# Ledger of designs, part 3: VHH binders against FYVE, RhoGEF and PH domain-containing protein tag-77 (tag-77)

Target 1, 198 residues: FYVE, RhoGEF and PH domain-containing protein tag-77 (tag-77), of Caenorhabditis elegans (x5lx76r375to572)
Amino acid sequence: KLHYAAVEFLKVQNNYVQYLKEMAVLYPEYMERFGKRVGRDLLASHNGHENVVLQIKKIMVQILPIHEMLLKEIDKVCSNWDSRYPNMSKTIGTFADFLKCCQPFLDNKADFLNKLLQLRNEDKEFDEATYMFETEVFKRGKKGAVIQQLDQVHQNFMRYKLLMLRYSEYLIDDCDEKEKAQEAIQKLENVTQAVNQK
Key: E = the ipSAE of ESMFold2; O = the ipSAE of ESMFold2 at other seeds; V2 = 0.75 times the mean of E and O plus 0.25 times the DockQ between their complexes.

## First folded at step 1 (VHH)

Design c01 (framework vhh_7zox_3; at its last look DockQ between E and O 0.07; V2 from the best seeds 0.00; counts 0 for: pae E 14.5 > 2, unsure alone 64.7 < 65, grease 27.8 > 24.2, placed apart)
Fold by ESMFold2, look of step 2:
Structure c01 (fold): chain B 198 residues (1-198), chain A 122 residues (1-122)
Amino acid sequence: as target 1 above (198 residues)
Amino acid sequence: DVQLVESGGGLVQPGGSLRLSCVASGFTFSDYAMGWVRQAPGKGLEWVSDIYSGGSTGYADSVKGRFAISRDNAKNTLYLQMNRLKPEDTAVYYCAKDYLEYGMPEWYFDLAGQGTQVTVSS
């Protein structure tokens, strides 16, 4: 079971990196392509301010490289895996403090949500393009799928903590890896507490 | 910019084998996870297998133990060895860059290439 618990980190992190790419790259690019087809700049300034999609993009572009590096490190651990010498905890612990990079997004999440909803209400072509993006990319057909991505940044902290707890359950007592797992869990709890207080 | 060229498909009898290849260009191949997806007649896209940049692999339950994914970073090439093929494996097979285990947007495959047809029949 210990190897399967370690591999879950790889699957979860890969999925999260793709969610970040969806917001940082795919959504802005989709809006540009749709806009060209209908003769509009759907990402133009709104009410004298930069378009909310571009504001989100700027923050996500700063978050994404950190998570891409973590993905590469998790992949190395899984690729070289030997259950006699488990070694995921250091990788997770090392990157735990860097996960605060999401704080600028979390500080602005409510504002981004409100600006997105306002723009969709006021600009019918923006609304239609966003709906089509949600339908084609997410296959869910629901308005608000983009809003669901806004929540995934915080939810990912919960996933890391749960994965570390599960992984730690399969470690034997009195080993260095178990101690490092508890240290990583503590770092994740501290980061989660700091971001929740904002 | 990104180009993926699939090959190696064909007609094979049940129980036979095929080896698919995908030659990649337009990006640093060794830095990215790669994967295979397939589309059976009248069906949606199905994840088959992936291989991460460090070499870790994953497989759908329907192909586990029969298919083997591999990569040659020096040749920018992804492979899928397919053994003990079944009629249910009949599909167009596509390779993908940065493949997610959970679904991919349909328009992403317009950038991934034309795919290669695998047909398993007696």
Scores: ipSAE 0.006, ipTM 0.339, lowest interface PAE 9.7, mean pLDDT 80
Fold by ESMFold2-Fast, scan of step 1:
Structure c01 (fold): chain B 198 residues (1-198), chain A 122 residues (1-122)
Amino acid sequence: as target 1 above (198 residues)
Amino acid sequence: DVQLVESGGGLVQPGGSLRLSCVASGFTFSDYAMGWVRQAPGKGLEWVSDIYSGGSTGYADSVKGRFAISRDNAKNTLYLQMNRLKPEDTAVYYCAKDYLEYGMPEWYFDLAGQGTQVTVSS
């Protein structure tokens, strides 16, 4: 069971990295290509303000490399797994502080949501392009709704603590790894409190 | 530029085996997850298998227990060992850089290769 808990980190982290690529690369690219087909720049600035898709991209591009690095480290733990010497806690603990990289997105999430909804309501071609993008994402077995996916940043942040709690429950009492797991959980809790403060 | 060259496909009878190879160039192969994706006649792209940079592997339910993905970082080569082949495995197989279990839309991929045709028929 312990090994399954460790592998769940890999699955969760892979899913999140794919989501970040979706928002940082795929969605902007799709909108640009669709705009070229209809002869209009769907990502153009409005009233001197940068398009919300590009504002989201700017933040996601900064978050993505951190999570790609975490994915590689989790992959190393899983690919060299030995249940006699479990070692996920050091990796998660080391990256706990770096998870604050999502703060700029969380601070602006409500504004991004409102701007996306407004743009979809007022620009029919933008709405159609977004719908077609969502359809492509859905074909790959993921939730396609861009608006719903904005929740993934906060939801993913919350998942690390839950994964660590389950991982810790499968560890033998009094082992070194269980103490390290509890330290990592405490670090995640501290970061969560810092990020969730108004 | 990224280049991926697939080989090893062919005609095989049901129950047979084939080994596919993909030689990569234009990027640091060892730093990237690699995957195999296939397209059957009249169907869309289907993720088959992936292997992370650290060596962890994933498989589609349709191929679990029959296919084995591996990599040789010294040779910049990705492999897919296909055993107990079925007519349903008939497809063009493509090597893809950074292609993981939750695959991306077709237009996202660095599918630089022509692919390699696998036909399972008596």
Scores: ipSAE 0.012, ipTM 0.422, lowest interface PAE 8.8, mean pLDDT 83
Fold by ESMFold2 at other seeds, look of step 2:
Structure c01 (fold): chain B 198 residues (1-198), chain A 122 residues (1-122)
Amino acid sequence: as target 1 above (198 residues)
Amino acid sequence: DVQLVESGGGLVQPGGSLRLSCVASGFTFSDYAMGWVRQAPGKGLEWVSDIYSGGSTGYADSVKGRFAISRDNAKNTLYLQMNRLKPEDTAVYYCAKDYLEYGMPEWYFDLAGQGTQVTVSS
């Protein structure tokens, strides 16, 4: 019960770190390799601006180490788990304090999405390369997966809050861990509300 | 300079056991999740098992209960203990840095080792 709720954090965080690697490392690398095969620089500047893929990479590379650190800490909590002394709330609450490092991506998400869609509509080789990346890398094989994955940063905040609510529900009544869980939930709610209200 | 060297494969009878090793260099081994992937003759890559940097593990349904992944961070070595082997376990086994259940693209395995052959034959 409570251990299973804690392990869900590990699964969710692992998937998110993989997403960050896909967007920060694998997608730009794939575009370079595809471009070399067809004799084009698919990451060249577009409309007088740095290519949107490189703009996303720069932010994701800054975010990725923080989320890798969180994954490591969640993994430690899960691997040393003792249900008599549950202790996930401190790790999640501490991470919530660092969520402002993600704010530049959140502030620019709509712009990144629009620029990515525009580039795919205007550059057929870029579009084909992105489609091939989606089918070869994700192995989940659907058009639009890269675009849908931009939502993962926002959705991940909701997931953390929902996971903390579920985790807190399984804690015994009136324990210190449940109080710390409520504090972490409030921190996550504050970040989520700021993003949703902009 | 990432290098991964797999070893420990061989020919074994059904029901037998093997222990695979993967020695890693060129990165801080203890900071990364590691995984085992296999490729049977004429088939694509199949995730087998992974281990997080903190020691949590995952297994494909086809090997759960028979295989055990482990790591020795002091020796930069990943292991796969393979018990109760079946003919369908016959494959080349690769270890991979950062590989977890959700996978990475096949071209990313240009960074993996050469693999080690496991053959289960009666």
Scores: ipSAE 0.005, ipTM 0.291, lowest interface PAE 11.2, mean pLDDT 79
ESMFold2 (binder alone), look of step 2: mean pLDDT 81; pTM 0.829
ESMFold2, look of step 5: ipSAE 0.000; ipTM 0.119
ESMFold2 (binder alone), look of step 5: mean pLDDT 81; pTM 0.830
ESMFold2 at other seeds, look of step 5: ipSAE 0.000; ipTM 0.110

Design c02 (framework vhh_7zox_3)
Fold by ESMFold2-Fast, scan of step 1:
Structure c02 (fold): chain B 198 residues (1-198), chain A 119 residues (1-119)
Amino acid sequence: as target 1 above (198 residues)
Amino acid sequence: DVQLVESGGGLVQPGGSLRLSCVASGFTFSSYDMGWVRQAPGKGLEWVSDISSGGSTGYADSVKGRFAISRDNAKNTLYLQMNRLKPEDTAVYYCAADWSYPLDEYDYAGQGTQVTVSS
């Protein structure tokens, strides 16, 4: 049961890193390739405003390396797992403060959402390219709705506390790891409150 | 070698009924939350219904009271009973599987089955 809880961290983190790669790399590249085929730059600026896809890319490129590093550390914990000496709490606790790297995205999320909705309404080729990208992402086993997927940054941030709570429940009472788990949960809660309050 | 194979789609008149099936293989079906997602022509993906490994169900407001999701863990099969179909229900319907709560990402998705509601 405890090992199952530890493995859930790995699955969640792997899926989130894949999502960040899709927003940082695959979506912008898809829009560029589609634009070349139809003879237009779908990511062009207008009236001095940078295209929202490129604005999102700029932020995602900053977030991605931190989450790739966390994924590597979680993978080490799972690959060397021994239920007699559980050790996920140190990894999560160490990275808790770095999770604030999502703050620039969260600060701009409402603006990004509004700009994406505007582009999809005003530019039919942009809308069609995004729809086709969404279909390709979905067929690779991921939810492809770009607008709905913008919630993944905040949702992923909230997931770590839930995962730690489940992990802690499977630990033997009064062991060292259970105390470390409670400390990590408190750190995650403090970071979450700070992010939500700005 | 994970597969989700949908069937049961087709052409149906408004007010009619269809039952979609999804046969799963290559994973422990009973441990997964399962769902149906649809995509209408020229539109984004829309959640239709979910059923947890424990049997709890959820429905989009647009289909509540008309659609019923169910699963048969012994047969590794997911179902969607669609009643009182409307032209607005026309879409490709995809079967999807989620292992880990609280993920909003699909671990696996099928090829889809076309549902067309038209006179």
Scores: ipSAE 0.000, ipTM 0.185, lowest interface PAE 13.9, mean pLDDT 81

Design c03 (framework vhh_7zox_3)
Fold by ESMFold2-Fast, scan of step 1:
Structure c03 (fold): chain B 198 residues (1-198), chain A 122 residues (1-122)
Amino acid sequence: as target 1 above (198 residues)
Amino acid sequence: DVQLVESGGGLVQPGGSLRLSCVASGFTFDDYAMGWVRQAPGKGLEWVSDITSGGSTGYADSVKGRFAISRDNAKNTLYLQMNRLKPEDTAVYYCARELGYDSSYWEPFDYAGQGTQVTVSS
């Protein structure tokens, strides 16, 4: 059960990195290509302000590398797993502080949601292109509603702590790893509060 | 179809108590860790507390010693006992589901409904 708890980190992180790639790369590229096909730039500035899709992209490209590095480190832990010497806590603890990279997104999430809703209501070609993108994501066995997925950044923050709590539950109270797990959990709690209470 | 229905919110004076409940349906409740998240007016989401399927609990520093999370797996119900409430606890409280580690499929953390409003004033 301990090994399965460790493997769940890999599964969760893989899915989150895919989500970040969808928002940083795939969605903007899809909108650009759709726009060229219909003869209009769907990502054009409005009243001198940058399009919300590109504003989201700017932030996501900063978050993505941190999570790709974390994914690589989690994969190393799982690939070399030995339940006699569990070692997930160091990896999660080391990356906990870097998770603050999502703060700019969380600060602007409500504004991004409102701007996306406005664009979809006022620009029928933008709405159609977004719907077609969501359909392509769904066909690949992934959930694709752009607006609904804006919560993924904060939800993923909460997932790390819950995964660490489940991992810790299967460790013996006297082992070194249990102490390291509790330290990692505390770091995640501190970062979550720092991000949410500013 | 995952459904989480929150209840128990209301208006309370500072120092008072409230108990929130969340009834879950559409999934095997005891396969999942569950938690409470809140959103104060004009602020982002703040994790409040969570509990694993095995009963291990966690709390935000702002609520430690005042709030107690619990679950009744037989009733598919999650609870949050809120004691010594402060004005800064004013928020909409959401019940949240975490993915199950016995599952062959990854699922995102989910919220259901409009949450339950807690107002601590006067």
Scores: ipSAE 0.000, ipTM 0.155, lowest interface PAE 15.6, mean pLDDT 79

Design c04 (framework vhh_7zox_3)
Fold by ESMFold2-Fast, scan of step 1:
Structure c04 (fold): chain B 198 residues (1-198), chain A 120 residues (1-120)
Amino acid sequence: as target 1 above (198 residues)
Amino acid sequence: DVQLVESGGGLVQPGGSLRLSCVASGFTFSYYAMGWVRQAPGKGLEWVSDIYSGGDTGYADSVKGRFAISRDNAKNTLYLQMNRLKPEDTAVYYCATGDSYFEGYLSDYAGQGTQVTVSS
């Protein structure tokens, strides 16, 4: 059903914004609070290099506002929904180019993964704090594994295209929205390929 | 530094209403789940209600349909509207971040509490 396909965008975007909040705000603040309790700074620099949690935070803080704006626009589409005049494609198409904001994260993802794994192996308190954070996220019905969640940025790109393809399938032939949906799908494909090929 | 300041408690008759408020500072309020936890005389801490950053709410079975949690992110304020109060609702009510009380950091990030007393 067309309306349910549109609502799926809202669910996906809300989950992704929650993930970005976890990485940009909640995880760093949790590590700061845990460090305060155990009497040391778990986010201190190592060998003159900034802690990986703070490196990730710096990038996520830039990405988050763009996706909060997209969430707000998707919510407006869903809240004012009229199946006679479907209108999701303009919103997705307009934001397609802005999705490139995740490129700095993707360029550094392998390095972030390696640094996070090393830090968890070498610092018992950091590992325990991260595990406790993951447990807290899981109790709220969200995926909590920080290392596995590093894939969410790339996976989210793939989700937009799949959601648009499903949305387009439910549109009647020869309507304006179907042409706009095809344009949005092409824009998403171009962005996805650019991201995947450096 | 995280600060939570509760207000709105008091003495009420059974069937009465109260509205609790909690003003937060020192953290990014809009991104955190917020909640209310209570402690009745001689009992442990009991979760009452929470509200996630996205607006989703949860309620303990004992208060569902009677209490309503809400937040005003522009004012960094959490609310609990308490209707049809019962003597069993008598407790000190604490404002807390979702992370704080679930992780056992209640002493670090919970407010001083506000006393609610419902007379028999």
Scores: ipSAE 0.000, ipTM 0.218, lowest interface PAE 15.6, mean pLDDT 80

Design c05 (framework vhh_7zox_3)
Fold by ESMFold2-Fast, scan of step 1:
Structure c05 (fold): chain B 198 residues (1-198), chain A 123 residues (1-123)
Amino acid sequence: as target 1 above (198 residues)
Amino acid sequence: DVQLVESGGGLVQPGGSLRLSCVASGFTVSDNYMGWVRQAPGKGLEWVSDIYSGGSTGYADSVKGRFAISRDNAKNTLYLQMNRLKPEDTAVYYCAREDFTMGYYDSYGMDVAGQGTQVTVSS
């Protein structure tokens, strides 16, 4: 069970890195390819405003490297796993503060959603290109709707605490790792308060 | 089983017109990205036109204003109306179901293609 809980971190983190690549790389590429097909630049600025897909891309490319680093560290923990000496808590605790890298996206999420919905309503070709991207994401076994995909940043941030709580539950009471897990959970709580500005 | 069957090709004089038809079986054309691709003698495949399920259409610069892609959902058939034909339009024309999502480097991705129909524009 404990090992399975540790492996869940790897699965969740790998899925999130793929999601960030989809938003940073794949979605803009679909816009460019579809635009070439229909003879239009679907990523063009409107009234001097940068296209929302490119605004999202700029933030996602800043978030991606931190999560790629975290994925590598989680992979090291899982690849060298020994249930007698569990050690996931140090990795999660070390990266907890760096998870604040999502804050610029969360601060602008409502504006991004409004701009995206407006473009989809006003530009049928933009909407069709977005639908093609959503279909591709769905074929990869994930929820494809871009609106639901934008929720993944906040949902993923919340997942780390839930994963740590589950991991901690399978640890033997009063072991060293359980104390370290509680410390990591506290660090994640502190980051949540800072990001949400409660 | 999935099949595409083309018809309507032939010999035509410059300035003439032809209408190509493509009957699909085993899937619905209105649910897919459908297109026409041609291959001139001794050349590679050239994208001509496509139509997406939502009705959006695209055309190669060489045929824009002369060719029109359309579909009849009741007949599950794709069409290419070719007007003001030029000798340079001489090619085998293929009807294709496209996987637009497979185009990683501006590539035309054919998932399923028909047998082709020969169009010859000459005097």
Scores: ipSAE 0.000, ipTM 0.238, lowest interface PAE 14.1, mean pLDDT 81

Design c06 (framework vhh_7zox_3)
Fold by ESMFold2-Fast, scan of step 1:
Structure c06 (fold): chain B 198 residues (1-198), chain A 121 residues (1-121)
Amino acid sequence: as target 1 above (198 residues)
Amino acid sequence: DVQLVESGGGLVQPGGSLRLSCVASGFTFSEYGMGWVRQAPGKGLEWVSDISSGGYTGYADSVKGRFAISRDNAKNTLYLQMNRLKPEDTAVYYCAALPDYEYSLGGYEYAGQGTQVTVSS
């Protein structure tokens, strides 16, 4: 049970890293290549403002490395797992403060959503390129709807706390790891409060 | 079983025209991006043109304005209309299927046998 709770962190983190790669790398590259095919730069600036896809990319490329590091650390915990000495809490607690790196995205999420919706409504070729990208992501068994996926950054924050609460439930009462789990949960709560304050 | 069969190559004088065809089978043609790549004697493969599953086209700078790529999904056939041919267009031309986001693989997976195009007087 406890081991399965720990492995759930690995599954969640793998999925999130794949999502960040889609937004940081795959989606912008797809739009650039599609634009070359139609003889138009689909990511061009408009009225002196950077294209929303590139604005999202700039933030995602800063978030991605921290989550790749977290994935490696979670993988180490799971690969060396011993239920007699559970040790997920230190890894999550250590990375909790670094999760603030997503604050610029969360602060701008509503604006990004509105700009992306507007661009898809007004630019038929951009809309078709985005639809084709989403279709390819779907064929790979991944979540493909770009607009719907903008919530993943916020949802991922909420998932860590839920995963830690579930993990803590399976720990023996009064063990050292349970105290460390409570500390990690408190750190996640403090980070959530800090990013929510603006 | 994936099969690509190119045809339409030959010898042509500079300024001439040729139309290449590629008949595909063994996969859902309409779901794939398709392209033409060429290999000049003693050189590596060079991308010439591609067309998305949705019909959007791209061209190498060296052929833009002279070549036109098109597809017929009902016939599983890819075409390359080559106009105002130059000696430097001399190469074996290969038909290739590529994923819609070729950046994920970095290459062409389903190249055919090729068709020789020679531009010489």
Scores: ipSAE 0.000, ipTM 0.120, lowest interface PAE 15.4, mean pLDDT 80

Design c07 (framework vhh_7zox_3)
Fold by ESMFold2-Fast, scan of step 1:
Structure c07 (fold): chain B 198 residues (1-198), chain A 121 residues (1-121)
Amino acid sequence: as target 1 above (198 residues)
Amino acid sequence: DVQLVESGGGLVQPGGSLRLSCVASGFTFSNYAMGWVRQAPGKGLEWVSDIDSGGSTGYADSVKGRFAISRDNAKNTLYLQMNRLKPEDTAVYYCAKGSEYLDLFYSTDYAGQGTQVTVSS
């Protein structure tokens, strides 16, 4: 059960890294290629403002490397797992503070959502290209609904805390790891409160 | 060898009801969160509902109060009871296996072939 809880961190982190790659690389690339086929730059600036897809990309490319590092560390924990000596808490605790790297996205999320929705409503080719991108991502077994996925950055913070709470529940009450798990949970809570304060 | 087979779709009048079923095989059904995702013609993917291994449910605002998700672990079957259907509910509905416990909305590990639901007068 404990091992299964630990492996769930790996699954969640792998899925989140794939989401970050979708927003940082795959979505902008798809829009550029689609635009070339229809003879129009779907990612062009409007009235001196950078296209929202490129604004999102700029932030996602900054977040991605930190989460790739976390994924590698979680994978090491799972690959060397021994339920007699559980050790996920140090990895999560160490990376908790670095999760603040998503603050610029959270600060602009409402604006990004409004701009993306407006662009989809007013630019039919942009909307069609985005719909086709979402369809291609879904066919690969991953959800790619761009508007719905903007919430994933915030939700990912809550997932780490919930995963740590579940992991802690399966630990023996008198083991050192349970104390470390509580410390990691507290660090995650502190980061969550910090990023929610404007 | 994961397989998800949806059924129960069809044509229905506005205000009507349908029950979708999804029979799962090739994995330990009871260990995974399951959900329903829909795709309307010309629109993006929309998360409809999910249910975790413990039975906790979530719903999209557009269907809350009208749809009910449930599961039968003994039959490896997921259900979606759809009440007070609207033309806006017209879509292909996909059964989806979650790749994580807590939030099927983020990512799915596998999706079935889908079942067409058409709400029209």
Scores: ipSAE 0.000, ipTM 0.206, lowest interface PAE 13.3, mean pLDDT 81

Design c08 (framework vhh_7zox_3)
Fold by ESMFold2-Fast, scan of step 1:
Structure c08 (fold): chain B 198 residues (1-198), chain A 122 residues (1-122)
Amino acid sequence: as target 1 above (198 residues)
Amino acid sequence: DVQLVESGGGLVQPGGSLRLSCVASGFTFSSYWMGWVRQAPGKGLEWVSDISTGGSTGYADSVKGRFAISRDNAKNTLYLQMNRLKPEDTAVYYCAAETDYVPSLYDEYDYAGQGTQVTVSS
């Protein structure tokens, strides 16, 4: 049903905001506290370069507020839902351009992955701390390790178009919302092309 | 079915040394972070030291450089070597076990022993 398709946006956005908080706040904080316990700064600069965890944090703290705002707007749409007057498309369409905020992360993803793998291989305490964060920090299950979670930025970016396509399939052919959904899908496609083109 | 039994406490003069032991049973000792927590008379619990499954150690600032934590997985035993003891170290010392996380981040323990009394006095 149409309402369920709309509610899927809320579920996906809630999960993504939680993921962004993990990478922007909880992971760096965990590494800092673990470092204090073992008497080392696990997030120290190496060879004059900022630690990769802090590089990721710097980007994630800029992405997080945009997605928190989007979550609030999606929640408002769902809380006031009336299937006779569906209205998710305007919210998604309005935020489509702001999704480009993930571009700096995507541009540097391969470098971040390589640096994390190198640091985990070369620093036993960093590796142990990351492992502990992955297994226990929230006492909640996470899908995959931190390294696999780096894929969530790209995957979530692509999810909006998929969600909009599913939402549009449940709309009546001659309703205004279906035209707005097609416009939002086109905007998401344009942003995707701009981001992936390099 | 989990049991942690502390021993090695006693009366010692300032500047003296004591070695505490904790024998664990009823769980896979090598899979747990182990630590020592103490409670001085009329005070709350204070984290003292812990040791990870991988052997990484941490110490409270008040004991750093004087205490050394270690573990023997073959004997399911945790140790705390206490040197240069001060009257301020007087407390009941508890052995504690936590599943794969840093205890000081959560102030929680899955299991705790009955404690062993350490008194530092002239």
Scores: ipSAE 0.000, ipTM 0.131, lowest interface PAE 16.8, mean pLDDT 79

Design c09 (framework vhh_7zox_3)
Fold by ESMFold2-Fast, scan of step 1:
Structure c09 (fold): chain B 198 residues (1-198), chain A 120 residues (1-120)
Amino acid sequence: as target 1 above (198 residues)
Amino acid sequence: DVQLVESGGGLVQPGGSLRLSCVASGFTFSDYEMGWVRQAPGKGLEWVSDIYSGGSTGYADSVKGRFAISRDNAKNTLYLQMNRLKPEDTAVYYCVKGYPEWDSYAFDIAGQGTQVTVSS
């Protein structure tokens, strides 16, 4: 079921864009609103270092537009789908190199995790605001824990290769799209190797 | 007709252990992320743990090192081994069905839950 494989790309990409919006927009907004309520800036710098939520936001804001554009292009493929002329591979192949935009996040993930845990332990109001954000995200049908959500960037990157492999398996051997799918898979593998070499 | 039936809860002393089970039906269990969430009295839902068919697991910081999630795909059953239980682990525990492993980790809740009370 080739069409099903294409639709799964749309579902995964839509979910990932929502995740990026939660980390880039919703989480900082929760910190800001809760801070106003308790009369304190929960996003303030500590010991001359920018707050970890804002550090994460800056990276997510860079990543988000690329993934919103990819979502729009995947949606076009699915909305105009014709199984006689499958065409997902060009879209994925074109965006493969841009997926390197997640590298700054992956390079700093362990540091972000440690800073977030430290801040939650030391600042009860920050911890409470984070818990409220997590509860809201969970109510929207998503995994709410911020620490587990930090793995989404790496996991989503791995998902593109798995989605393309499944898509390729449903294609007729020796068709033009099968060759394009193999090229896209190779590009995704190369990008995966590049971001994982550190 | 998706059904998730939790069991194994009860009353235990602090430091004790319990093993929760969740029997799933109405879907291809092995294709989905499965997890546990809990709701303590007067509080919202809190994610506890999840597991993918490939064995990849995640845990909330509050339970790391104490809880172990596992699954038996042949029996359509999810487990949560809870060790070194604390009063703050008192909650109704719900089995949750996610999406296929390569999806967004979104969850559906379909069970009625099982009560865990940790008290002296």
Scores: ipSAE 0.000, ipTM 0.145, lowest interface PAE 13.9, mean pLDDT 80

